# VH-VL binders against o60147: the designs that were tried, part 239

Target 1, 175 residues: o60147
Amino acid sequence: MLEKNKYLYIFRHIQTNQVLLSQGNVLKKTALFQLPYPLQKPVAPNGMRPAKLRKDHWVPLLKVEFPNESMFQSVFMQLLNYRKYRSVQPLTSDLLKLPIPVRRRKIMRQEVPNTIADLADILNKEKFPENSVRLQLSDKSDSEYADWPPSVQIDSEEIKLSRGFREKTTVDEAR
Key: E = the ipSAE of ESMFold2; O = the ipSAE of OpenDDE; V2 = 0.75 times the mean of E and O plus 0.25 times the DockQ between their complexes.

## First folded at step 13 (VH-VL)

Design jc23 (framework fv_dargistotug)
Fold by ESMFold2-Fast, scan of step 13:
Structure jc23 (fold): chain C 175 residues (1-175), chain A 120 residues (1-120), chain B 106 residues (1-106)
Amino acid sequence: as target 1 above (175 residues)
Amino acid sequence: QVQLVQSGSELKKPGASVKVSCKASGYTFKSYGMNWVRQAPGQGLEWMGWINTRTGEPTYAQGFTGRFVFSLDTSVSTAYLQISSLKAEDTAVYYCARGTYYLSYGFDSWGQGTLVTVSS
Amino acid sequence: DIQLTQSPSFLSASVGDRVTITCRASQDISSYLAWYQQKPGKAPKLLIYDASTLESGVPSRFSGSGSGTEFTLTISSLQPEDFATYYCQQDYEYPTFGGGTKVEIK
């Protein structure tokens, strides 16, 4: 559809709270390249190939509808840049005392509040028209992680996903 | 392909010291941390701690501080466990096991174990 | 430290049986649990990590499930080579192992 590229979906991993950004309501395997901490062992001999996508482990965090594709692209790129910037910041002394796996899990637990705060910061810096950006949150209390500009209209309607989103892959085991 | 080869069994008297080696091959040594796990005769597995192979910084589990020292010789891809002032309760098989620096994938490769027997 | 309690500590079974071993954590560890098999005189072998993901080369008769505080390892049809001691292990905090479950011939 002509309006396909004006929606941003953000998903969170139910166990690690890691976050994935998607241009549509279907998570593609390549989205796993966004993760600084892989969810599964590298498959290729050199460790470069991403793990299999297990769609049942991802739930929608939020959905943003932009007035046009240009605004979507701007916000999407800025959000990726914020995530990259956060990944290179120095760690606190408390975190440095922890074993690397424990340290990484504590960092990962901050990805949801950090992503929401980053999104709000980007939207506050952009001067979009009043009520032009529609934000749907799976849990409305997550809006409290940030102060939102007048351009944002928040609602708590259920985020609708395609029927293919939760389908298991051939590598997923039955629960 | 990935191998962890440990030094041979040791028989020691109380008060002596022992140094167990674990030589890694078949992978990039500094890409994985090295864990030490103890198993007393007829007992279960007990995690002792790990060493960061990039920095050389050891982390010890509660109960394994003081007498236990983890170290590395990166030039030969080898990790070491030293136990000083040996006691009878230190009698155990000591394993080295590699762990990832990513989200924990368990310990996917283990040494064959080194039996340390402490008896008078 | 996080304590892991395995049940049963000992299990008697026949070839072809379905075997289930339980591991309970003293606090929420999400999915950060692995399962190991140890045969007499040998080092442990990783079977499952992240609660339910099979390690490469592990037979499909092994499966793991659970999250939070209760986890299970299931062997759908026990084979002669499966008689061993099984351990769960968490690494949500400093790693700890369960007490082990010895699976032996009936």
Scores: ipSAE 0.000, ipTM 0.485, lowest interface PAE 13.2, mean pLDDT 80
Fold by OpenDDE, second read of step 14:
Structure jc23 (fold): chain C 175 residues (1-175), chain A 120 residues (1-120), chain B 106 residues (1-106)
Amino acid sequence: as target 1 above (175 residues)
Amino acid sequence: QVQLVQSGSELKKPGASVKVSCKASGYTFKSYGMNWVRQAPGQGLEWMGWINTRTGEPTYAQGFTGRFVFSLDTSVSTAYLQISSLKAEDTAVYYCARGTYYLSYGFDSWGQGTLVTVSS
Amino acid sequence: DIQLTQSPSFLSASVGDRVTITCRASQDISSYLAWYQQKPGKAPKLLIYDASTLESGVPSRFSGSGSGTEFTLTISSLQPEDFATYYCQQDYEYPTFGGGTKVEIK
């Protein structure tokens, strides 16, 4: 019996810094539905959901390997919930004073650190076994956005994924 | 074991409404999304949409908006499909199928199907 | 929407035959493809997911291959219980199904 995918990949958009969660190292078009949904399919301005997936516009942020699919699934769903929760929060008075395009840009810039912090928070609550979760970051400094529980082992090597694509290694992953 | 049990066959007149139930058992209901698939007689499978069993949020495929409504009763691990203003073209077998939200593992469990016949 | 084209639509074969069914996607869907078996009056049954992963409990004579736009379901040695209709399904976007391939007894 082959285990199902237990790998979480997080990508960020090179322009908007929006974040997409992926099961596996290849982005699905349906991943775009993680972004705020307009009534119509728009051409992607800041904070909007693009009509097309441009894989080349998405760079890896981090990779997480979980002990099993169940743990992956739990964390994945929680991450989505965290993001959704933030998206419905009232805007601060300071943000409301800004023009909509500027406001959107400012909000989008927070997605990367917020997502990383969310991940750490979720993992702290899950209380997985020590060193059972492997975290690899594209930029090690991004780990500073949160305190990580003992269950997380941060890889000393930075992730080397192609934009929107699989890792350039001799060993191909299932996804 | 995972089991999806649907309500029995329905015979309706045009303009009427029908509500199909899908009761889940043998697994955590809220851990998996519930999909609906239509199959007209002698035809292929058509995905109608899905409902998030955690949030209750439905997503409808193109062509299945308006008259089609997904709903839940989580207290009894049951998903519902309601079709209003029935048409002859709605005659089909309707399946509920378990999926996992954004995961890509296919639909690993299916209800037995519910035949809805619309005739004058 | 992504269109899946199966070929052939109908296939006549004998017990013991090697059967191959093809599914072509209108665009690159990576490995996000599943295969189902459906018998008359029954619900579809998942055989393969992620293009090549065999679902638990499915006989090893079933196998899936392919990526991108071309996929194949193979039955290495057709058994009497394998006469059915087979569907491919993608979930790179919202799910869509192929038109089906009916495998009949020769």
Scores: ipSAE 0.344, ipTM 0.788, lowest interface PAE 1.6, mean pLDDT 87

Design jc24 (framework fv_dargistotug; at its last look DockQ between E and O 0.74; V2 from the best seeds 0.00; counts 0 for: pae E 6.6 > 2, grease 19 > 18.9)
Fold by OpenDDE, look of step 14:
Structure jc24 (fold): chain C 175 residues (1-175), chain A 120 residues (1-120), chain B 106 residues (1-106)
Amino acid sequence: as target 1 above (175 residues)
Amino acid sequence: QVQLVQSGSELKKPGASVKVSCKASGYTFKSYGMNWVRQAPGQGLEWMGWINTYSGEPTYAQGFTGRFVFSLDTSVSTAYLQISSLKAEDTAVYYCARGTYYLSYGFDSWGQGTLVTVSS
Amino acid sequence: DIQLTQSPSFLSASVGDRVTITCRASQDISSYLAWYQQKPGKAPKLLIYDASTLESGVPSRFSGSGSGTEFTLTISSLQPEDFATYYCQQDYEYPTFGGGTKVEIK
């Protein structure tokens, strides 16, 4: 019997660096609802969600394989919570001192590292068995955004994408 | 073993309110979302929305805003559906079903259903 | 909302028969489709998720196939306990169910 899918895919938007969590390598339209505010236009400014899912606007950030469904479910829910929590926190004084456009850009740049750090923090707290979690990163340097617990083994294999999603290229202007 | 146990049948008059409970056991409550599904007599299934059991954030389907409220008591691993200003058309069996909105595992566990009858 | 159209609405079959139920989506939903079985007075039971993955504990005579807009649930050899109503359900967008297919004894 085939085991349940226990993979977590995280995608980033190529323009805004917003992140979406996905069980599969094909995003649901509902994944957009992870972003706080709907936008009618097919634009995804920071803090907003586009009205439509454009697969070509999203690139893979990382893939995680969990030892079982329960662990996956737990981490997934926590990741959602971490993001939500961050979104409702007041801005730091340093950010408030910046002009709005500069502030927005700075915040957008933090989405990817924050998400990676969140994942690492959650995994650290979960105390999963050693080398039980397999992590694949589209950019290996992204692993440097966090200290990973012994439960995590970093896999150098390439993340497989479905048709329609943008593959990582050597030149990624969003990074 | 995963179990969802719902409260018993309800008979209400129009304009009244009802609160259906769904007690979960056999798994970590906050790790799985909870959905509500309505089924009118002799009709099909209708997704009403879901509640994030970790954050408590509800999401309602179109047509189920206003009079319908999802809530939690995480201390007892229980989800609630409250329907206010009941109408005759609210007569249906209401199910709670485990499943996280953003995931595609289906609704793998269901409560036994709660019949709510609205009649004058 | 995404509409799911099941066919047929009613199906008469005998024990041992191969039964096929189809579910058509109004738009591409990739593989984000589940199948449920519901017996009278009972809650639905998940059979298949992600279009083709068999839920744990479900007999192997059940199988799902399809992607995009066309999906099928197949019962290779109908058993007495399989007479029920079957629903497809998509979760690519807000979850919606098909109208159901009632499998009755011939």
Scores: ipSAE 0.850, ipTM 0.928, lowest interface PAE 0.5, mean pLDDT 92
Fold by ESMFold2-Fast, scan of step 13:
Formats: C-alpha cells, structure tokens, sequence
Structure jc24 (fold): chain C 175 residues (1-175), chain A 120 residues (1-120), chain B 106 residues (1-106)
C-alpha cells in the first residue's frame, strides 16, 4: 500500500501580509493563535492578531506537497519553530524608534518573505530526495525570496485566487 | 512517555479559592499548549480555555472569564488553574490536556483529573 | 460557539456488532473534528483526529468519516472493553464537545 501525499497550505492576509499555516485547505478560526507577538510590552489591546477570522481576507500564498506524513510533520513543526524564534528576538533599534502601529505594520509586512525563506532553509537542511517536494505559488515571483534545493519542484501553474485552495464543489459545478 | 499528573482532590467552602496543578513530563513543555476541560458530575466535557506554554498567554472560553486564571511555572513544566470565589456550580472534575494551537491533532494526552467539590 | 449534537445519546449493542455514532455541527467545520472515548472514572482518550485519522495505538476497529457538518464514528466489531461514553470535539473555532453517547453492552 502506497503512502498518501500530504499538503501544507499557507495563507497570507491581503492587507497585512501576515501568514497562517494549515494542514487543510480551509483555515480553522483558531489558526489566529499562530500569529506571534513582539516581545515589547503592549500599550494597546489590539495586538497583531485580527479580532476574528475573516476567510475572505486570507488568500493562498503557496501549497507544498510532501510524499508522506512524516516529511509534512517535520517541515510544519520546524516552520512553526522558526516563527517562534523570530518572535522572541530583540527588536532592532530602528524598529524600536517607530510608533507601535507603524512597527507592527513593518513586522507583519515581512511575514511572507520570512516564511518563504524559512521554508527553503528547512528544505535545504533536510536534503529530501530530488524532486520529492512540489511547490505551487499564487504569485510565482515569491519564489525569488529564497534559493531552493534540488528536492523542490516548483509548479509552473499558479494557484487561482478566485477559488482559494478549495476543490470544485457540487454547488460550484451547478452554479 | 508523555505524562500529565494533576494535584489531588479538593473540598472547599463557597467563597474559597482553589489552585489545581498539572505537571508535564516526557516532552518539551513549551512545544504544546495546555488546555483545561471541566466535567460536572454526570455531565459532559466542557472546554474552559488554554494557555500558550511558550508565551504564557491564556485564552478563556466564554463563561470562564473573571474567576478563572491559567498560569505556568515553566521551570518545573507545570500548568495551574486557579478558581476564586468558588460556587457550588464549580463542583466538577478538572482535566488538563495537551494540544497544539497549530495542528488539529486533538488532545492526545490528558491528566488524570482533579475533583473539586464545593459544599457548605 | 459551535454546537455539536451527538446521536444517539445512548445505545445498547452486543459484542461483535457494528456501532455508529453521529455528530452534527451547527456550522461547517471542514474536517476539524476529533473523537474521544471515556471510561467511568477515567480521563478521555483520543481515538481519532482530523475527522478520519486514527490516533497511534488505537485499535483499527475504530474509524471516523465525514466533513462539513455531519461526522460518524464507527466501531466495526464491538468488544467488551469498548463500553464507554464517546465524545466528538471540534477545534475549527474555540473547542466545543458534543453531549456524549453512552455505549452499553446488551
């Protein structure tokens, strides 16, 4: 019996560029707990997390296909660890000079390039078999944020934003 | 082996406070969130909230704000549930359970439960 | 809050029977549902997560299916040790549990 492929679905916020990871093609509302907070004491109650999950505000960033559950779990957990590590690093003096709302916007804006770079770093370290990991992006130019190892095959087809990661449903077919 | 060991049963009077502990072992404490689940006598399971073991940030379900406080002592891999101004309706078994914020892997390890009885 | 309704609340079955328990969600929760077994005086034990993924160490007679709003837990051949109360639980939003299904052996 062949091992079933596993997918990592990565979403981005259309306004803030914040990133959410998902094991399924539909975001769960509790995914908001993935969003890290900076170490400095908050002065306002509105943190970096949205008040509630607005599904229409989160669009596909990329989809990663792994040949098995083990590779998926390893990469997913390592990516979360990179995110945790980034959230606890001291802020640069340049960022500390900025008002809190401007600082948050600048930090959030970097989530997409940081996530892509972290994914590439993890895949480079793991040294998976050649062409074993398939990557499909919604914007192919985002692949330029990193150098990819031989294990990665980048799909020439971009993800169609109008459908997100959702499969064609019976309702969609009927229209 | 992953283990969650909770403190022993408590008998309290209305208006008192109680602090239940949940000591984790066999895994990296900060890698998983800790959930609290309540079960009143003869009733079903009720999720109370969780605490992020890395940041220390608690999240409470509706109905468990105010009198309920989640906290941690990461140096001994222990999570705590404190209930103040106890009421008879707080009589229940309180469970801690390991889960992750990020993956829907279910609560894969549970403490044995702590019975808190509130009676005059 | 997302409400989960389990049916039946109670059932009696014989050893060797195929048992099915249904969990219905008040809104679409995709596949973000788990099943637990609780024996009298014990903590719950995770059986299934992500609707259909069997937890390590759980006997293969247990299986889960469903997506969206309707989910089913099946025990293909009931054993004496399967006497227990079964709960579904969603984590699509803040976690909530179903009311439970008590399985008694005839």
Amino acid sequence: as target 1 above (175 residues)
Amino acid sequence: QVQLVQSGSELKKPGASVKVSCKASGYTFKSYGMNWVRQAPGQGLEWMGWINTYSGEPTYAQGFTGRFVFSLDTSVSTAYLQISSLKAEDTAVYYCARGTYYLSYGFDSWGQGTLVTVSS
Amino acid sequence: DIQLTQSPSFLSASVGDRVTITCRASQDISSYLAWYQQKPGKAPKLLIYDASTLESGVPSRFSGSGSGTEFTLTISSLQPEDFATYYCQQDYEYPTFGGGTKVEIK
Scores: ipSAE 0.254, ipTM 0.735, lowest interface PAE 4.3, mean pLDDT 85
Fold by ESMFold2, look of step 14:
Structure jc24 (fold): chain C 175 residues (1-175), chain A 120 residues (1-120), chain B 106 residues (1-106)
Amino acid sequence: as target 1 above (175 residues)
Amino acid sequence: QVQLVQSGSELKKPGASVKVSCKASGYTFKSYGMNWVRQAPGQGLEWMGWINTYSGEPTYAQGFTGRFVFSLDTSVSTAYLQISSLKAEDTAVYYCARGTYYLSYGFDSWGQGTLVTVSS
Amino acid sequence: DIQLTQSPSFLSASVGDRVTITCRASQDISSYLAWYQQKPGKAPKLLIYDASTLESGVPSRFSGSGSGTEFTLTISSLQPEDFATYYCQQDYEYPTFGGGTKVEIK
């Protein structure tokens, strides 16, 4: 009777700013396998993938409603591919000169803007009807990481956090 | 209309190999992963692993990392399961099932199953 | 791996009966559980995913509930076509199936 889940939920880690994709507002343990930095990479010789899913460390970044489940699936798989492609590219010489902990932080700091830009790039290339893709952000200023196609309707109301998620902390705002 | 059509049953001797095909139609093949599930006669279901149809990267369940190989031919929307060095205990029905391991939609379309019998 | 324990392993019931099948997970799997029906010689058929969401085309007499470690499949009024084996399956991590529950005619 119901269409399958057609919502993309994107979470960010409260400290590292790593990003995870989900079909629901509760992350699966296997979501961690989306992280493209394996243990053997020079960026993170001990790996960037946390050993355990700490649900209290992940907060909503954005939510997207697609016209149907097939479109959701296509975009989801493309986002994973963009991330994997980026993870295999050679690091810049400037990054390679940095100590590994510093390099890791700089790379992870880019995940939020990169994911938002990737999403917009995919949506700009797809043939979605005007205003058929609804986007809701936890922080509306994050929409400025990309130029959105006419198919995207950006919700004026930010995502309100529920129990079990961390809010943006006053420490982040105080910086 | 989503359909998964598998190759016919096989009778094999121990030590032989078999390749089961699973042809998909009615959907965008590269948007959904393909799972393989084994069911020995009179027994329950056992997940063997899946293949990412976008990248071609297989993932094997524990116990299926040797003689079992998943592959694709995306030009004909077909997934394959190859089993080498067949043993009598490999006698089972092998199903392909559509689903993406990272997404929780269940396995919403299944092939009809391929009986592989290994005897004598 | 996450183990799923189904109970009962088999039950006998009459047409019109209310049937409840239980699936217990060895750890918290949130709502990431599906239910399948399988008749002899046929492929499994998805009934319910995400613990309680009914798959398209599945009769409304089927319902799922639960979260965390304990889940149930309920058939509110058993029909002749419902005599089958039922499996639960988690996909919180690498998928595993329960042992099955065979529903037979009394």
Scores: ipSAE 0.051, ipTM 0.646, lowest interface PAE 6.6, mean pLDDT 83
ESMFold2 (binder alone), look of step 14: mean pLDDT 94; pTM 0.958

Design jc25 (framework fv_dargistotug)
Fold by ESMFold2-Fast, scan of step 13:
Structure jc25 (fold): chain C 175 residues (1-175), chain A 120 residues (1-120), chain B 106 residues (1-106)
Amino acid sequence: as target 1 above (175 residues)
Amino acid sequence: QVQLVQSGSELKKPGASVKVSCKASGYTFKSYGMNWVRQAPGQGLEWMGWINTYEGEPTYAQGFTGRFVFSLDTSVSTAYLQISSLKAEDTAVYYCARGTYYLSYGFDSWGQGTLVTVSS
Amino acid sequence: DIQLTQSPSFLSASVGDRVTITCRASQDISSYLAWYQQKPGKAPKLLIYDASTLESGVPSRFSGSGSGTEFTLTISSLQPEDFATYYCQQDYEYPTFGGGTKVEIK
């Protein structure tokens, strides 16, 4: 079963530290379109084979509970816009000095701190009621990437995923 | 089919210069970086550096700065390696190899190699 | 630079044997490791990338495993065309190759 539309889940790739946003506790293959660096190798001169979602390679980074769906949608959309803004900015001269593989990995490793900072920035601007937003982090130290507003309650309780999140079936393999 | 075709073998005297070419076909040249790898006789593989084919910016491994120059002619999908002031220790097979801009996909296409021999 | 140490440097094997080659990194490189095959007088050929993903067109008898600092390449049933030198390569930082493992006929 899906969570109510007032929860935001953010997932981290265990090897690359790339980040995916989800409107529920189940990752869909379409979430991979958020990634600037695909996880699958290009196999055609004029294209690339679509990325395959390995649910067991993604772990929860954080979960946010909002008071209502309207506030959830506002924050979720703003996070997607922040991600889009970051992806179209010119690379710094320091990054351009690095080989593409090294540059790519440096950018990917920044996604966790950047996403957490972006979330905090959005929440600080929105000025929600005191203690109205619940933030669960898989690792408490990740809260140190940002300053949080009074609207946010932080805890490190285990993020509970749906029963089907990591199950592998013929249906999951076909998708 | 992806192909990387390199120029022929060279025999040079110490102090001369050499320019090796690597012509790419069968793919979009600017979508993949070009790596240079050296193999001295009887030795293993040694990464020399690479050139960003989209921006034209070279990056050299430590030990390959100064005398080594990577360049491109994107109009003919060709990468070049120039070695100046050749020394005996430059004797090796030089390979070009295609690398992706994505997560570790390895070098999936290689030129046939160019033997450069430096002897008096 | 990240150092890659391959073992053994040399091995003799017979057709049908299971062959295992190891590659150890001087620091954690996650899964950013590839394996190559090089036959005498020829360019290297990519076998495996991202530690365990088989390159298209490579026979299924080749497999890779490992993460972090320890990696292995396994050939489940050695064929005559498999006698070659094998190299590991990381691209977590600036690329480096292992010293190679020569697999020769026993």
Scores: ipSAE 0.000, ipTM 0.488, lowest interface PAE 12.6, mean pLDDT 80
Fold by OpenDDE, second read of step 14:
Structure jc25 (fold): chain C 175 residues (1-175), chain A 120 residues (1-120), chain B 106 residues (1-106)
Amino acid sequence: as target 1 above (175 residues)
Amino acid sequence: QVQLVQSGSELKKPGASVKVSCKASGYTFKSYGMNWVRQAPGQGLEWMGWINTYEGEPTYAQGFTGRFVFSLDTSVSTAYLQISSLKAEDTAVYYCARGTYYLSYGFDSWGQGTLVTVSS
Amino acid sequence: DIQLTQSPSFLSASVGDRVTITCRASQDISSYLAWYQQKPGKAPKLLIYDASTLESGVPSRFSGSGSGTEFTLTISSLQPEDFATYYCQQDYEYPTFGGGTKVEIK
C-alpha cells in the first residue's frame, strides 16, 4: 500500500520569527490560521496574523521525514496543540513587566526554539523506532534547542534556501 | 479498517434541535481532524467546518456560525454536530469526513451521511 | 473564499470512453486540490489528492493533473461503475467544492 507524503516542514517568518507547520514545502493560506493572534489586518511585526500569505517571507526552519502517515499525523496534531497551549498560558512575571509590544515581540521570537523543543518533546513521548525519523535543519545549531530521542536521525546536510523559495530545487536554481 | 459511522436519519420540526453523531474506528481519533460537509437534496457538497480532534477546537465556515456546534467525545472516538433552531433549509444530508485542512491529503474517509429533514 | 468552477456540469459518455473533467480555481491554489466520486445515496469517495496523487485503492484509470488554477480529472477508459458525480475540492484556503460534474451513460 502506498503511503501518503510524510514530510513535515516548519517555516519561520524572516522578520517576526513566527512559525508555521506545513505538510509540503509550499505554504497553504490555511497555515496562517495556526498563528495565535486571529486578527486579519494587523501588522505582522507585532506578532499578529498577516492579512495575506507572503510566501517569500517564510523560509524553512526544518524538515522532518516520518516513517509513515500515522506517525506524521500524530506529531502534526500534537505540535498544533502545543502551540495553542503556549498561547493561553499565563505570562511570566518578567514578561508582564514589559510593554505589550515588546512583550509580544519577545514571545514571538521564542517561537522557533519553542517549536523545536516541542517537536523533540513530542518525539520523546512517542518513542518511535530508532533512527526512524529524519530531521534536517536549515541551521544545524537549531538542533541544540532540544534533546532528541534515538528515533531521530539528524541530517548533516542543511536545508538549502533561495530568495523567494522555500527549498532550492533544480528548477528553483534556474530562476 | 478506517470507518466513520453516523447516527440515523432525523425528522424534526422547525425550531427544534438535532445532534448527529459520527463514531470513528480503525485509527487514532486524535490524529486526524474531523470535517462536516452538508449536501442539500440534489445539490453539491458544502464544507461546514472542522474540529481539531486533539484540541477540541472547532472552526466554522461562513454561514455555519451560531446554530451549528461541533463537539467531541474522545473517550468513544465520536464527533458530534448539533444544529439548533432548525429551519427548512437545513434539510440535507450531513457527512462527517476525516481530514485536516492544514494538510493536503483530502478527506480520505467519510461517514455514510445522516439525513436531517426539517418539516412542519 | 476560493471558487471552483467545474466543466462540464453534465457529461454523457459510453463505456470505454476517455473522460476529462476540468476544475478551475478563482486563484492560485498550487496543487492543493482533491477529486471525489459520489454515487447516488452514497458518501463521496476520495480519488485524487494533491492534484495528481492517486488515493490508495483507486483504479489506475483515474488520474489527476494540473496546478495553479487549472486542473483536470481523467478517466482513461470509463467503466460501468464510473457513472457518478465528481467533485473537485481545494484546501489551499478553507475547503470549498466545485459544483460537480455528473457523468451519465450515453
Scores: ipSAE 0.731, ipTM 0.885, lowest interface PAE 0.8, mean pLDDT 90

Design jc26 (framework fv_dargistotug)
Fold by ESMFold2-Fast, scan of step 13:
Structure jc26 (fold): chain C 175 residues (1-175), chain A 120 residues (1-120), chain B 106 residues (1-106)
Amino acid sequence: as target 1 above (175 residues)
Amino acid sequence: QVQLVQSGSELKKPGASVKVSCKASGYTFKSYGMNWVRQAPGQGLEWMGWINTYQGEPTYAQGFTGRFVFSLDTSVSTAYLQISSLKAEDTAVYYCARGTYYLSYGFDSWGQGTLVTVSS
Amino acid sequence: DIQLTQSPSFLSASVGDRVTITCRASQDISSYLAWYQQKPGKAPKLLIYDASTLESGVPSRFSGSGSGTEFTLTISSLQPEDFATYYCQQDYEYPTFGGGTKVEIK
């Protein structure tokens, strides 16, 4: 018997630090609609999709294991809502003074700490059982971006990244 | 449906001023920046700058400081380009174009253009 | 300013032809490059952004490739409505456009 999905994978861009959320260990082309913030660039009326997801540009940032599918779906949806909320907030005057490419780079670099903080905030607000959520990071120091609730157990083993593993987490477009 | 509608053509004498409007509809005006691009007769496209529609803060390309002013009227979702002390070399089609704040998505919506002619 | 050089500046082609336009940047701009189509008397239309991402609504015969300093726009099978001037544009720094490539019938 196969169990229902209970894993959340978060990926980061190796150069920009932009973040993509995934319901599986492989990024799909549709995840690109999360970038940079989905509300800024809706799909055109004729329904054409973006070009292929680029190889070797995305690596796992972290993996979250939930006790069941319902908790997974709740947290996943809330993370998408947090990202939507962030996308409509006004930029600070300090950011607006920067040249466009420097501004974009600075905003994109903040997606990793912001996503980790948002995840922790959601988990702190939920009434999940102690040690019921397992968090595994590619870099354990990234856990320091937030204070975690008793429901979260941070795995002592980091996710090992290699070229082969990285390539298997990205998906080419199949026409 | 996103639409940008610009004011009609202008014929001006050197030394006069002109104000071009760009009225936006079909989207949340303050969520996207407004760019200005000009094209002289028979020439290519030249970016002039942009205005942050949320705060109203303009940014000008190096060649467009001084005589050029970007402004907004958010109550009617309209952006403006004003050119003072017009010169013959300002003769061009002026476009407004919608841009995103964060990533290189290009300018995905354009006004139809406003021809400004500076001559006798 | 970052300079973009397009080649060729002009080409003549027939319906069904494969057309290739090149854009070279004076410095590394990563993938911060867009392509536009402009028909006579009309505003430019975005075709491709982020060097290779097809804008929604644009026919699949258009494709973009490249990174760094050399970029290419390809039209795999030219249609009558594709006769236009094409521009590349970078926004790695303040935006600049290439000089344009005019694609004419014949």
Scores: ipSAE 0.006, ipTM 0.501, lowest interface PAE 11.7, mean pLDDT 80

